# Designs tried in a protein design chat: VH-VL binders against Rho GTPase-activating protein SYDE2 (SYDE2). Part 7

Target 1, 120 residues: Rho GTPase-activating protein SYDE2 (SYDE2), of Homo sapiens (Human) (q5vt97r660to779)
Amino acid sequence: IDAFRHYSFSDQPKCSQYISGLMSVHFYGAEDLKPPRIDSKDVFCAIQVDSVNKARTALLTCRTTFLDMDHTFNIEIENAQHLKLVVFSWEPTPRKNRVCCHGTVVLPTLFRVTKTHQLA

## First folded at step 5 (VH-VL)

Design v2 (from v1 with heavy chain P53W Y54N; framework fv_faricimab_arm2)
Fold by ESMFold2-Fast, scan of step 5:
Structure v2 (fold): chain C 120 residues (1-120), chain A 124 residues (1-124), chain B 108 residues (1-108)
Amino acid sequence: as target 1 above (120 residues)
Amino acid sequence: QVQLVQSGAEVKKPGASVKVSCKASGYTFTDYYMHWVRQAPGQGLEWMGWIDWNSGGTNYAQKFQGRVTMTRDTSISTAYMELSRLRSDDTAVYYCARSEYFYDTSGPYAFDIWGQGTMVTVSS
Amino acid sequence: SYVLTQPPSVSVAPGQTARITCGGNNIGSYSVHWYQQKPGQAPVLVVYDDSDRPSGIPERFSGSNSGNTATLTISRVEAGDEADYYCQVWDSSSDHYVFGGGTKLTVL
């Protein structure tokens, strides 16, 4: 039924409303984590912009069902679209750090980041 | 129904290699590790290592380092354990078993589902 | 390597309570899991994370873990409980799962 319709494709990239400048991201911590079962594990939180690591906290010891923190990331961003907060378990060996939880925000809109216990 | 189905029994000569398969079904396998555990006749359970379905990363028990290789093929939901340079004391039932993927720093999970086991006999 | 010690055998009469111990240095700081294995069969998880039960496991199975000893308790024992039982932990210092030597439960 749509045999005679033609869609014109733009040869010009669409101008996206990416955000640039200085950004402050305040992280109060993480809740609903299982408590450490064996020795205390070192963790750290990182902020990624468009899949690039921009900042991280110092190593922290996770000792309860929550990671108690009051940390502000001050980062410079350039034409950014996605912001991701990630909690990693620290491994000093060549092993890749294990992601404990993450949340993603699409810029420039503000979206409350849901704390996820599982990688979805 | 969650199920792990292993390949059939093998008889090998000393010095040979054996490759055991474990096909997973009924769950999202990328949310789990796959472990390999062996049991020699009349003996207890011995952990050999695990493979992370998602990354393909492995962690081998020190005793098997250099002889064991764990792989997976996500397109057919099948994990493999290959043990090389077989000796008579490698005669055992080899099990695959899953454990839940970490989503926090609380430590490793239990093995809630096991394969039926594969008997590997090494004799001359 | 970290070592878990189990008695090689425990005998109990039907209807009584069986207690199977798992000894390890400071095992109370570890998460202990318990498996039941009948001859010719794969192990079955009966208790995980010290004291939790998987769906389908009777409430007669329970666990505890403190100090240097973890215990699997099977109350109102039935003939069908006759099996080998294994405890298991993850040892972060060696980056290994460790199994106990196993306990044969005989129901008289």
Scores: ipSAE 0.006, ipTM 0.544, lowest interface PAE 12.5, mean pLDDT 75

Design v3 (from v1 with heavy chain D52N Y54W; framework fv_faricimab_arm2)
Fold by ESMFold2-Fast, scan of step 5:
Structure v3 (fold): chain C 120 residues (1-120), chain A 124 residues (1-124), chain B 108 residues (1-108)
Amino acid sequence: as target 1 above (120 residues)
Amino acid sequence: QVQLVQSGAEVKKPGASVKVSCKASGYTFTDYYMHWVRQAPGQGLEWMGWINPWSGGTNYAQKFQGRVTMTRDTSISTAYMELSRLRSDDTAVYYCARSEYFYDTSGPYAFDIWGQGTMVTVSS
Amino acid sequence: SYVLTQPPSVSVAPGQTARITCGGNNIGSYSVHWYQQKPGQAPVLVVYDDSDRPSGIPERFSGSNSGNTATLTISRVEAGDEADYYCQVWDSSSDHYVFGGGTKLTVL
């Protein structure tokens, strides 16, 4: 399920080569989320590159199906294939962080490995 | 008690469409993904896709994209899977199955409850 | 597309231990689930998240997952364990569930 509001990606068409470099991702928020349980209402958004956490927001309160935010992630990637934008539910004493929703983007793999790539 | 009850067997001609239902009871329908899995005679299990009953969002396996449509009716806790432009190779038992929503860093969970299956026979 | 490989059949004597393997590239990084299917019946979840059992499944059923191989182990096998067994993972890269081809367990 694609549940991100007002997000966009200024990437190029898919390429079979993996990408390295600096990347900026601008994230506006999410909607149409399955809400976390009322006893576990706090969430955070994270960027994962090839299933490795690279950056995250501070904790945000989500008591509805809407999550409003405006955040830019600046990350360094190396030989990356996939970028995930993930919303996690947080519990004070969790066994694991819980995922409310996620989106996956195949990274642009054109000739910009030496410059910052920007996803908006 | 948690149950998924599917509609009865169908016999269709090639080119027709079939719509299988799956009625949930014993749990909150909108709190779990509903998956569709098929099994041709003598063959293994094949995942077709899922629907999130809360949002109506769907994710279909590439093989079925363009021919499958998954819907639900929250007022009667029922999920539907419609497969169009049927071929003889679509003859199979079609199952619905439930999984937890993504509440873990490991991703979606196993299919813990299954419907009894619906035999769809496509013949001319 | 990610592929899971199972042996087509495994035979075991009653009271012995059956081991059914599920091969996949770096499968140890995935959560593996196992289903039992008897003829004419819907599959039944017997092991989930590599090694956990649903309520009602005997302790004889256990699972492991490391490297390139996941294994379903059935100790003290009974005639009633005859069935087809399927492994399954969620492949986050393709956003798809993948099933193994199935293994027929025969109890002699």
Scores: ipSAE 0.006, ipTM 0.555, lowest interface PAE 11.3, mean pLDDT 76

